# Ledger of designs, part 2: VHH binders against F-box/kelch-repeat protein At1g67480

Target 1, 376 residues: F-box/kelch-repeat protein At1g67480, of Arabidopsis thaliana (Mouse-ear cress) (q9cag8)
Amino acid sequence: MQAFALSGKKRIVNHGMCFSKGNLDLGSRLSENFMDDPLIPGLPDDVAKQCLALVPRARFPSMGSVCKKWRFVVQSKEFITVRRLAGMLEEWLYVLTMNAGGKDNRWEVMDCLGQKLSSLPPMPGPAKTGFKVVVVDGKLLVIAGCCMINGSLVASADVYQYDTCLNSWSRLADLEVARYDFACAEVNGHVYVVGGHGVDGESLSSAEVYDPETCTWTFIESLRRPRWGCFASAFNGKLYVMGGRSNFTIGNSKLLDVYNTQCGSWHGSKNGLTMVTAHVEVGKKLFCIDWKNHRKMSVFNAEDETWEVVALPLSGSSRAGFQFGKLSGKLLLFSSQEETGQCTLLYDPDASPGTQWKTSEIKLSGSCVCSVTITA

## First folded at step 1 (VHH)

Design b7 (framework vhh_7b2m_4)
Fold by ESMFold2-Fast, scan of step 1:
Structure b7 (fold): chain B 376 residues (1-376), chain A 121 residues (1-121)
Amino acid sequence: as target 1 above (376 residues)
Amino acid sequence: EVQLVESGGGLVQAGGSLRLSCAASGFTVSDNYVGWYRQAPGKQRVVVASIYSGGSTKYSNSVKGRFTISRDNAKNTVYLQMNSLKPEDTAVYYCAKDMYEGSGFSEYDYWGQGTQVTVSS
């Protein structure tokens, strides 16, 4: 059991509980009186929303603190639509960095020009590793992982959500199975988690899907072979799972497991990668950096399921750490070297051959753990 | 192309012996890793015995002293001699080839169909 503070009152909930239909009806009734007041005195609400949509995104938390009605507006999917029609949508890059000591992790936020904005509030709960991050419905989810409790490594099922409009964290329904070092991707508005290590460090074959509408995790068909350290990408309503190991074997797998979200079944092939340091999807391509070969990117084309190799414009370095980001339809490659410090490269897939790589003005305060892009 | 075929499983009383065979085609056992794995009902598949290209062998603690892995290079076959069998040895036994290519290998690329071993008490 977990106790929540909600409007100064504590609420005790079951791990898997989120909004039910009955709770939704109660919430609707409680908000009716609030909706009678005009958003801006003297203006119709549709005109008022158009006026609020012109406010820079950085001020949304302040707008949400004015009154409950403004808070509900800035959180709504309708508000994102109004901002899109007004040409006011902003794409921000969120990067989780760690310092040279490896102990302090922080979220850095940058605008589409690479200018540093604000830092996120601290993530709730104990510090974790082996967790995954994903964006669904404009919200950042931080899923599961493992932490040290009383000197023991313990797998977590915790799921936390960051709301960019409120600048605040909240807790979602827990996973059905605690896990770390698992594969995770968003497919058509749903979040999939696959494999990983479980509570006793065992290799997992189980998989779960999160539905933001019902706020529930549901098991899907398990993998035929358990795997941890695997990674996932989403293309054309399908989930692609590659790489990793099993506690049953001594080697890595080139097995590619593909889940069809429409028919709910797995298909296997041997056209995957065994181990990657970093991966990111842009358009219909998956960009990967091999664990052992840091001079090349392996690029998977989901349309024809072929692999291509692209050279990295980097001098040889035995201590390079790499992570990807994406911004404005382009790849960011974050490089961390002990001698030279932080460096960011930009890859434009639409540029002419030989002009695709450029230096980016973005400089991180530490090494990149992971990154996400959120548009609102 | 690459094929592994297990045989020799069956029902045996506790304390008995069985010899499993793994016939390989499409590669040479003398030049490659080959391992024997087992999977008991409701449990994960685990390695029990390994033979490497150079002829060195390794055993899991649960079977050490009771099981012996060997190969016949002329027949391209790997064997698992199982002595002093216990009910806990009941499992489907698989042989697998290790393929190493640069940055990794794939245990899952080359599995046999398995052979059932049942040890009654």
Scores: ipSAE 0.000, ipTM 0.142, lowest interface PAE 17.5, mean pLDDT 77

Design b8 (framework vhh_7b2m_4)
Fold by ESMFold2-Fast, scan of step 1:
Structure b8 (fold): chain B 376 residues (1-376), chain A 120 residues (1-120)
Amino acid sequence: as target 1 above (376 residues)
Amino acid sequence: EVQLVESGGGLVQAGGSLRLSCAASGLTFSSYDVGWYRQAPGKQRVVVASIDSGGSTKYSNSVKGRFTISRDNAKNTVYLQMNSLKPEDTAVYYCAAYHPLSGDWGYDYWGQGTQVTVSS
């Protein structure tokens, strides 16, 4: 019974960013009152938004505490557009780190120069593995995963959102199907989740899309074959799903499943990659670290669906795990050996051949679990 | 080359017990994560239990409290102790070694499977 309740037929209880969940009994009175107060006395709202856009990003939580209207402005997609036009956008790197004891996971934030700014408030809910992180509309989403409770593996459908402008966590609508070790990517403002393992450990072919405007998950066309341990990237309005296993046999994981978000259909090819320990997209390229060879990156070009290989420098051990970061159009490689040397590698894909690798000044307080870059 | 061989399957009455063994050749289990999977006719293959190289174990909810996975690195073998068997446990059970963290080359290895039939 619990497995059935977790895997489907969920009810919407609490959603961040959903204005339609407001008090409907006061609708007419609310609309009258909403238009009464200007953002800044004596200024039209469009001019006031331009003034607010000039404030450094670090001050946004304080600005959001001034009043309800400023809070709505600061967290809006429109505000990101106003800041872009004003030349005020700031790129920050968010890294989830685990301390040596493995008991304390925390999000650290750094500016575009790698200077530590702050740590996020603790995430709500239990600690999980097999979850995915994604950025949509300047917000960080932490989706699903699993945990061990009294010796039982429990798949989660929980979705949490961190609002970078308000420095606060909220809970979004649950997935329709609880899952872990699934593929996840943002495409044109929507979040896609594909495959994974379900409540009973079964391999999933189902896929869902989240619309931030409606605050709902909706099923899309399922994969032809279930797959888990897969990963996803997004290019030109398409979702690319690679890796993992279809029927738990070697060779099946080379399947590349491509979802076209405009026509709503899947197309398959055998031009995918097998097992991957880390991946990140930069521009129209997907960078992957293979389980087969930890001394090389496999690079996918989405425009022509071709692969190239880039050698990793200073990899004296195939046991070294890597996680990617992305900052200023460059790749950061965080090694599992960071505590010993705290050396982060920097890869510039636009540099001339032979000069692409450098060391980075960025130092983490623990092992990198995952990272995202948010521009606001 | 690499080979995983399952054994210990058979016919058993509901409430009975079986112990499955997975022996590896051409591969050293101490460096690998190993899992037990099962597949019933007309159904997809699902994970039952796993044990990592450090000895940490995970179980699916359907076998919680009834099945125990263990490893004997000296014998290069992984076991699945199945207690309080039910008719719904009837399936072909597969051993898989995955996510090697050593050497420059590694990938998934699967056994041929062993049939478990639980009669009511």
Scores: ipSAE 0.000, ipTM 0.241, lowest interface PAE 13.5, mean pLDDT 78

Design b9 (framework vhh_7b2m_4)
Fold by ESMFold2-Fast, scan of step 1:
Structure b9 (fold): chain B 376 residues (1-376), chain A 123 residues (1-123)
Amino acid sequence: as target 1 above (376 residues)
Amino acid sequence: EVQLVESGGGLVQAGGSLRLSCAASGFTFSNYAVGWYRQAPGKQRVVVASISSEGSTKYSNSVKGRFTISRDNAKNTVYLQMNSLKPEDTAVYYCAVEFGTYDSSGYYYPDYWGQGTQVTVSS
């Protein structure tokens, strides 16, 4: 575990982890204060890491506070591998909820049974909208968005990372282009951002990929047509971008743009959805709640690029705050309708036809803004 | 049937004022955020102002201090008061009802669009 300073660069790298320029001094101090003491007195480090891997995940922040060497172990990608080999990986659901007053947004954590565990420390930086969340290498990234400065919407390029093992936030490299209402997905360990609105509210065709090993954003081939309000899903090494519109049109687009990460090229078709209120990928399928079909889910099968429709068991007001989650290979639907109040439904794709929907015991403390599942 | 109808556009000299109106039919305005967008010839459509269901307002940097958005839920209408108009304000102005779950910062997703109203500012 070494920290490397990049000459003239904002960032340092340590085993694929990155520290912002604000952490450069910390990286230098970590190198200078690195102790040669064993992880656990009397044990070789390899055996000590196996012992640490058997500890329940809820204790990792405490373990990371013991000493800097334990902190480095707990936060590493190697530790996730050791835990996987030991059969100790735990799947937790992270939900960003907004209270009834609409002023407090907080991350809450639940285990695979829906039992509440803890709350995250507050997200750093100003409150934003139009941001995207994604998980890469067991870390939660909160990307870009816009905020109000002196009564105006200002696009952001800020990227924040939450380390679930240390229970702490840090800042990563900014996007090359500030953007909001863009598409975002993780594909094969890399994070892709596509389109959105830029600094002057213009429609963007540019796209960028984040490599956790280099800790840098790099442009990829741009979309042929700019789009904002679009969304993305990943399947079989490809990025699927759907929905949204251009600032040159008044209508929504059914355009499906597919990026092949191996050859670095876009392919387009007109087999997409126009406006989506919520989406989630489960297995080889993309589940969407189309604005026009609020009582139904539109389900995309990426293997043959076909659509099917699944009825929602919810009665509803004209506007519902729908959001998806996933846990244990099942889909969660969070709803905050005026007539029904807070409700969480569970969809099991493997259940017998007609029995796939059940009421979930998960009760959110507020409206779901977004959710992610993190395994560590 | 959901409809948005913009009105109040026209030709005006630099330094002048116009008030645009957006009237809605087929739904109740009070439940939705509403935005004003504009598109100049050969340029992308950009947001200029928005107003939440609770009356909170946001403005683009180019119009801040000159434009004022307001709403009258009883009349099912949203207004854009444009003062100190400049030639660069020349555009087709569109009204859009914003759909989505409102958060503390205001998350707005255009749902319905009007046909637009032309604003031309002479130098």
Scores: ipSAE 0.000, ipTM 0.274, lowest interface PAE 12.6, mean pLDDT 78

Design f1 (framework vhh_6fv0_2)
Fold by ESMFold2-Fast, scan of step 1:
Structure f1 (fold): chain B 376 residues (1-376), chain A 121 residues (1-121)
Amino acid sequence: as target 1 above (376 residues)
Amino acid sequence: QVQLQESGGGLVQPGGSLRLSCAASGFTFSSYAMYWVRQAPEKGLEWVSTISGSGGSTYYKDSVKGRFTVSRDNAKNTLYLQMNSLKPEDAAQYYCAKDYGWEGSSEFDYRGQGTQVTVSS
């Protein structure tokens, strides 16, 4: 435990001093110092953090409003570690929904039982498409994307962060290269963005990594070939980039580009999947929906780099696609088109064969655009 | 503004042939890859074929290779699918689709009303 001086709370003023022969103590404005107060009077800060960790997650915004020191504690990644050790971590599902008119996007929040908790404050900035969402250090990042300006798609470099403990949005450092329809994943506490379309709609081979500790984006080795409409997943300290297309080559790529974060280099194989419309990572597996066949999921096992196929228990003539959610190690399949009753399927990859599929009671207020799971 | 209009479907016996057409408007046709996709009753949307903007590269679903030929006439803004040796499993509503990457948020955002292909013995 270390006490920290609050830098910026010191004031120095130039002034004359009044000296009196009868007064040895004179007031001074030369400096003001502030010392750190304990989180809870009478307790060491480490013990106080353990006490705060026992509070239910829904109370964190209220806790953050008590005082500045509690605000810093509840938003810190250290607090997530303390809560994990206390057995108090809560997994919440965040779903971005769009209304029937396609003009109102809203984040809905559900607990581990699928019960609706709240909606987030509106996302900053104009409505965008081709953006990516990712979770790092218990915070939701919404990265880049594009908007239509004067009949042209304009790429953005904007990065926004939602802090679940403060229930507020903030702006992070912009990407070095504006992009949309790019691949994005978190690997060992860092966020990677790869490829996409740039400012003039060009296919990008550049890649960048965000370090939350330094709050900076830096370039990593570029892909050997530009690609857009691709997606990424992370396994065992490696970034797997699949799918997509290039304006420099005719046709869609089955190329799998793998970035090794330890040696800092790309390696390629032909073991990728083309034309993926939805994907989600659960444990060591990547689950994909391909637009070629909406009645099956393609499942990638990162341990042996093999693909398997899982049939969807679809009934009727529905032409709807799906978007994924992840909760308690299970997959949720949300219909991308509004069907009567907002049909949600639940897939448990750890259940015995023949019992993996169930109907979920989770109901959305609109069509699912994307989702993330945040544990804090 | 993008409009796609399919035609040429109908009823044919197994082993028969049909030629589908897709009239395109509202975009620079020669600049975009085009797709043929189909949907049979009680099945999802299924990719059939892709052709590059120039027509120089073509791709096919394995089950239709050697039987189907995709082509385009960029001067007429028209996409074609020649279907030979038709099988009962080929019966479906057939759609032409524009590449989604520049023009839409998901695959096949720009799709026509389709043309029905029925294969009956």
Scores: ipSAE 0.000, ipTM 0.128, lowest interface PAE 14.0, mean pLDDT 78

Design f10 (framework vhh_6fv0_2)
Fold by ESMFold2-Fast, scan of step 1:
Order: sequence, then structure tokens, then C-alpha cells
Structure f10 (fold): chain B 376 residues (1-376), chain A 122 residues (1-122)
Amino acid sequence: as target 1 above (376 residues)
Amino acid sequence: QVQLQESGGGLVQPGGSLRLSCAASGFTFSNYWMYWVRQAPEKGLEWVSTITSSGGSTYYKDSVKGRFTVSRDNAKNTLYLQMNSLKPEDAAQYYCAADRFYEGSTLPFDYRGQGTQVTVSS
């Protein structure tokens, strides 16, 4: 594995998949993407796209099989805009669950009403921890992480993509620096990874950004201080990095590092959290479960940079841990402990006081590791 | 595969002493920072102490500084916490943890097992 990234290697993009420039069949595939046949015979392409937008999302893999041009349309981020204008967007919840034995992870899918749809095809590669998941352009990315080899943690740079429209996995360009327990968020169509632990377990200050258009990772300005176990959120074209530890601030960092994607620079403040077990963005707010007090949510308002606290409806001495989901503008809290009961709580941040909490009918087949919501 | 087994807890009078041990297996112990964390009834998980992989640096929660001493024996893959001048507020379940946090866990540290119970009572 690699402690340092090798920059300068070029990639070629072909309808959402990235290939090295040495791949001999790339030219043929690229030319097919630029074919000049009408999308639907007898209709202008704009009207044809509006017609395709009316197809239920569950049929996208079949629709993508009709021809290369339909496949390209279905995979495009611009198609999401057409579907939004047609009132056809579907919000699906993807949950990575761990089985009862704790040995096998599977992705489960459910619709906007919480009805189970399917499980994803098996994810390629070895089982990892300390990885991050993010959604960009309607695609799920599973980034990096580590695995245990001969009693040592080995950092990975592997990146896998699940295409929700094709129901298939592919491998993207590796990170420049292998890392685990890093911060990750999508900002304006780009994926940022920051910090973490590297190949030798060293604390990292380096950061990288992924551009889906070029299918490449590029270094950005590093943090002033290395940090691992940190988390990230995105608001108004900025990346907010909080929490974690370094050789200089073990468990104590209130440091908030904010990266401005327009000017390409970091700015710091002392208005962050030290560590969280779960976080999720809803609207202009970041909801966190604090590692020190998992009976309450700490809520950050990015517009005025203030914090508030929301109590969890927990009884007795239960040590309930939760993972977040988001569906229909509401938070889902998936309990991980058997004594608490494997229940799902629903929190509506826009409901009147005293009516925010309900029990959800959503049932997972195992413990929630993480979740993402994909609208397409 | 990380396994951590805590021991050495028990009932002690205020002002008494206990020595906790944590036997580690399934990872290269000498390469990892180690932590002691505790949880009292109705309270959240509290960080207590940290020791670097070499044992060269130690860190403590303010309320235990001068009373607790963390140490390690890399040849035996064992972590220790010497607790002196114990107070009722120190009563808790004590866990050891390795220097790794993974998202999707309800625990901020990579620890497994029951921990060891410390009770301080007159």
C-alpha cells in the first residue's frame, strides 16, 4: 500500500466509468457515447428525455439496456433535473447492515414509504472498517478504510461506486493516499476526503477532492494539524470538518476547520465538537450523536454557527447507540443494542414541540453500519 | 479479530487502590495507542487515560490526574491502570480500547467485552 500518492497519472471518463488511457477499447466506447441517433425516433431529444423521465425508477436498469444513448441519459445528473420538473423523483434509502453473526455486511434498499425493495449486488473487494460512504451524481461511493492483516491494521486507497440506475458496482480511481477514519463529504458535486490514519497508522493532514467529470483525485491544501476520527459536513459551498484527535489534541479538539471550495483555503475556529458516533445533514442543520452523551443530539446551524441540544426519548439506564438515516425530510435513528430493542425512531425537525418523535415501521434485517439517501 | 479482556475491578473503600489490567490479542499491540474509558450508571462514556504505543507519553482526565497511572507491557500485550485514592465518583464499568475509531459503531473506540466493574463504597 502507499503512504504517498503518485500524481500525474491521467484517466479517461466513459459514461461514468474511469479507465487508464492505456486501455485499448476506450476509443470505441467514447465514440458510442457521441452517437447522433435520436433518443426516441420521431421526437426531439428534449421531449424524449421528458418521456423517459416518467418511467418508474425501479425500471432504470432495464431502460439503460435499450441502447447506449438511453444508458447515458439514465446515468446523467442532468436527468435528475428533468425528473424533478416532471414530479417523478424517487427518494430511496440505502442501509448497510451487519448480520446477526457480525461477520457479513449487506446493502438493503427501501422506498420513500419505508417498504423494502431489494438488496444490492455484493460489494467487490475485502471487508473493511473505517471507510466512508457518500453520494455524488446519484451514485454511491464507498471509499478507502482498513482491514486487519496478520494482527495489523492495513490502510486502503480503494474506491468503489454503485450506480443506482444500472444496479452494478465498478471500481473508481484509488485515493492518492490510503486512509481510514477520515472525514468525507460531497460539496457541489465533488467529494472531499480529509485526514485520517495512513499506511503506518500515522495521523494525516492531507486532503483530496474527487471530480466525477475527470474521475481523478487531486490534493487540496492540507490541514494545519493532522486529525483522525474526524467527520465532515457541507453547507453553502464550504466543507466543515470537526472532531477527532491528533498528536497535539487527544480527545479535546473543539477545532472547526472550514474549507472554502471557491478560494481553496482553510479557516479555523473553536466552535466544533470533539467526537461523534453518528451525524447527518438535514436542510441547513447538522445532527450529531455525541460520543460522551449518546442520550442527546447536538445540532449545528450552519447559517449562524450556533449549537442546540435535542433529547432522545430513551428510558432507564439503556446505553442505546444510534446510526442515522434520512427519508422524506425526517431523521431515522436505528438502534444498535438488543436490550434497547432493535427499534427505529423517527424525528421530524419541522414538527411542533412535543410531536417531533415517533416510532417508525422501518425494520432492518441487521444492525445499521451506515446509510445514504439517493434521490433519482 | 481485536480482543480486549479487562480484569482487576472490585469493591474498595474510599481512599483505597485497585490495579486494572487489559489483555490484548488479535493485533500488533506495540503499534497502537491504548485508552481507558469508563461508564457509570446513567452517565455517558468518559475518557479516563491514554498511553502512546511506546509508553513514552501519558494523558489523563483532569479529575484523575495525580491519582491514576496508566502503563503498558508490550512484551506481554497488557495495558494497566493503577488507581489510587479512589473516590465514590470513580465507580464505573472500566473498558480498555485500541487507537481506532470506526463509523457505524455505537462505540467511539474499538473495544469489545464486558469491561471490569469498579465499586467504591463505605
Scores: ipSAE 0.000, ipTM 0.216, lowest interface PAE 12.2, mean pLDDT 77

Design f11 (framework vhh_6fv0_2)
Fold by ESMFold2-Fast, scan of step 1:
Structure f11 (fold): chain B 376 residues (1-376), chain A 123 residues (1-123)
Amino acid sequence: as target 1 above (376 residues)
Amino acid sequence: QVQLQESGGGLVQPGGSLRLSCAASGFTFSSYAMYWVRQAPEKGLEWVSTINTGGGSTYYKDSVKGRFTVSRDNAKNTLYLQMNSLKPEDAAQYYCATYGSGDEFLYYGMDVRGQGTQVTVSS
């Protein structure tokens, strides 16, 4: 349990600092206080957790309403592990769609077969752009961004979490520095944010990491050079930051900044990519579509840091939008084009050459803004 | 084919220590989070500990916190579990398991054919 020792052998319990009870683990002091009250009458708690793990994911909110002990179980990282061992993990695709008017954003949920499930409750706060989404510990985070307030563009530090077990949104600790158009990725259970634009539109070099166990953001070593419009991916305990611009450069940068999370240091090279319109990590590869060239995907292999090119079956235009998703180890390409309308393509990296692209049965209700896959 | 080979189990008295090892092959070990699970006689599999890909984040079943330490050596493709202050309730067959950042999940009895390593805690 999170607690702070005080003089006089007293402790301050840190429970009030977390906005989500999913940040408590099953081994906490709170869980131990229920040791004489079993999870399921007649069963040891370990066996009871295995029984609960067999329940379909759609019933988690109902399970969480039974009692505090079940709520803590369902929200815990341990429960994801138990469900994985039981072969009960369910992979759901979450897509943020925008209607034809461009003003109504909603989250749509689909199962591993692409079948539509229920939509999420409305996302809190004002409509924002330049925000980032990430998944950590089975939770969806929507981080920062900017909005128009009284005719001025205002950078946000707000962080919201969607808890699949509660089917509800909560607010997490704010970023230390409000930012938009920044790089964001999850590395080994922690969320990293790097660069972007600040409150006055300035280019940022600062970076922060979120620890879901402590519910806190902490600064890490800053980039040597500020950058915005950059993007990030995670491989082997390292954060790879590519692309973007700075007030000190004439054009887009091929600078690759790599943060080693274990030793806490940045290393740079020029083996990166400039600005991209979409990116997604599948396995050990990063798939990117260049901001100005929508004819091909550039694919980064993190093992040897080499780039290859994969042809796209669709060509972009100034009115086209591309966004990636992933589902069942395959890449989804969401496309919106002037004449074709909205369509979804499926890329299977394990398929034979020439058979990797197929049309997908997935039909979005609007244009894809972003997507995440949550396994729980 | 993924292979996981556990070792280091044995008979120990209450309060004693054991160090378990898991030798991994057939996959890129450094790309996968790893965990330890155990099974006592006539009980189901029970999660014990998880370690992330780089080894910087570790998670434990509450009953083993402060007593067990999970670690990994990515250069040697080996996972470890240091078990201190062992209790009779820790007696079980111990298995290592792995999962990918996607839907690839492997553990003893499904995708791997290791035998685990037996831990017995008795006077």
Scores: ipSAE 0.000, ipTM 0.098, lowest interface PAE 24.4, mean pLDDT 76

Design f12 (framework vhh_6fv0_2)
Fold by ESMFold2-Fast, scan of step 1:
Structure f12 (fold): chain B 376 residues (1-376), chain A 121 residues (1-121)
Amino acid sequence: as target 1 above (376 residues)
Amino acid sequence: QVQLQESGGGLVQPGGSLRLSCAASGFTFSEYYMYWVRQAPEKGLEWVSTISGSGGSTYYKDSVKGRFTVSRDNAKNTLYLQMNSLKPEDAAQYYCAREDWGSSPYSTDYRGQGTQVTVSS
């Protein structure tokens, strides 16, 4: 038996199944079909792929329903390349919103103009908090988290994948260690999870990496200091872990842990940031809103490892909630304040100083829990 | 001069217990997070446990949770590691280490000479 998870899970049912292996099998089938049959009768496959690339992204599920060969094409990394060369790539914003009652969590999709497209199918499994979301190979992963069962907090190792081309959810291999409030980022096609809280609420130093090609989680070198409430960002093949609680009583709460994915080692510095309310990576910069100061952003430049500060055009109300999104190389700041209600601000880092902030037409149906951007 | 001196290691049977101690001198012990790290033969250094300066917060490697307990006596400048239900994989040289306020890959600046723990099978 192939083991993907440990204690707390049904080993026979959960550990032998990997949906990503099914996708790999479909990829092998696509190669065989390419050799045996033309993609579109009467056209060379190169021309056929160029024709399919001109179809709007919203029609990908319909294209996938025409035949299995077309489904495999629209899911392929090659198709993204063909669409890029044709100037047809579409960037969509996926936002998980919560209504005022706190019980209806829904993924909503918007195009690059802020036009609402649709809601995703409901996520499988029980409702969780402290989970993380990440995009790898054009797929949305929702990883781990915790839920309250019979008055007890239960950490999860469950991993779910949303495929934008099929408009469907599937389950991937579970984490080796159930965790919540951990750091998560994609680096060079692999997903890293670091730290957090475990099954009994204990602080974790362990870290794992997911390989979509093997459909397995593997432990990597653990942090020397356990961390929870931390966040991660990826730059130049390295994983940067900042924030959270790693050193409560002494003056190195700005600890930055950097994992080099090529040599498999951790390096530490004190050039990080303490607890943040929100963070987002755009290009080679990391934008953070400090938990203590809601009137400015701290911006990290990964090229020279320097910090700069950008003022927010908002009051410093302690009742304000903030979450970031990104779209077309610009930042979206989803804000919720008692005085102003919900609003969305847009920050253009390339605009002239003093003109970088504008009000966005994007209006969420509820409070933003998290967001991701997927290009296809 | 900063000094860390471990003691309490030895030979134990699987399932046995040991209590390690680390005597600290040359710095204000209560202001520093302290670490227990270990190195098994032909393996790299591995973090085992962390304790805050006050002793109010403790952290453990997943494989030792529920079996090991870290504690400290700030009046005596002494760090402890109570090890219960010892397994063959726990056999290693155990080091007491002080938190590094400088940048380093291991986040520790000083460690002692270590104390050897051997689990016989």
Scores: ipSAE 0.000, ipTM 0.125, lowest interface PAE 17.8, mean pLDDT 78

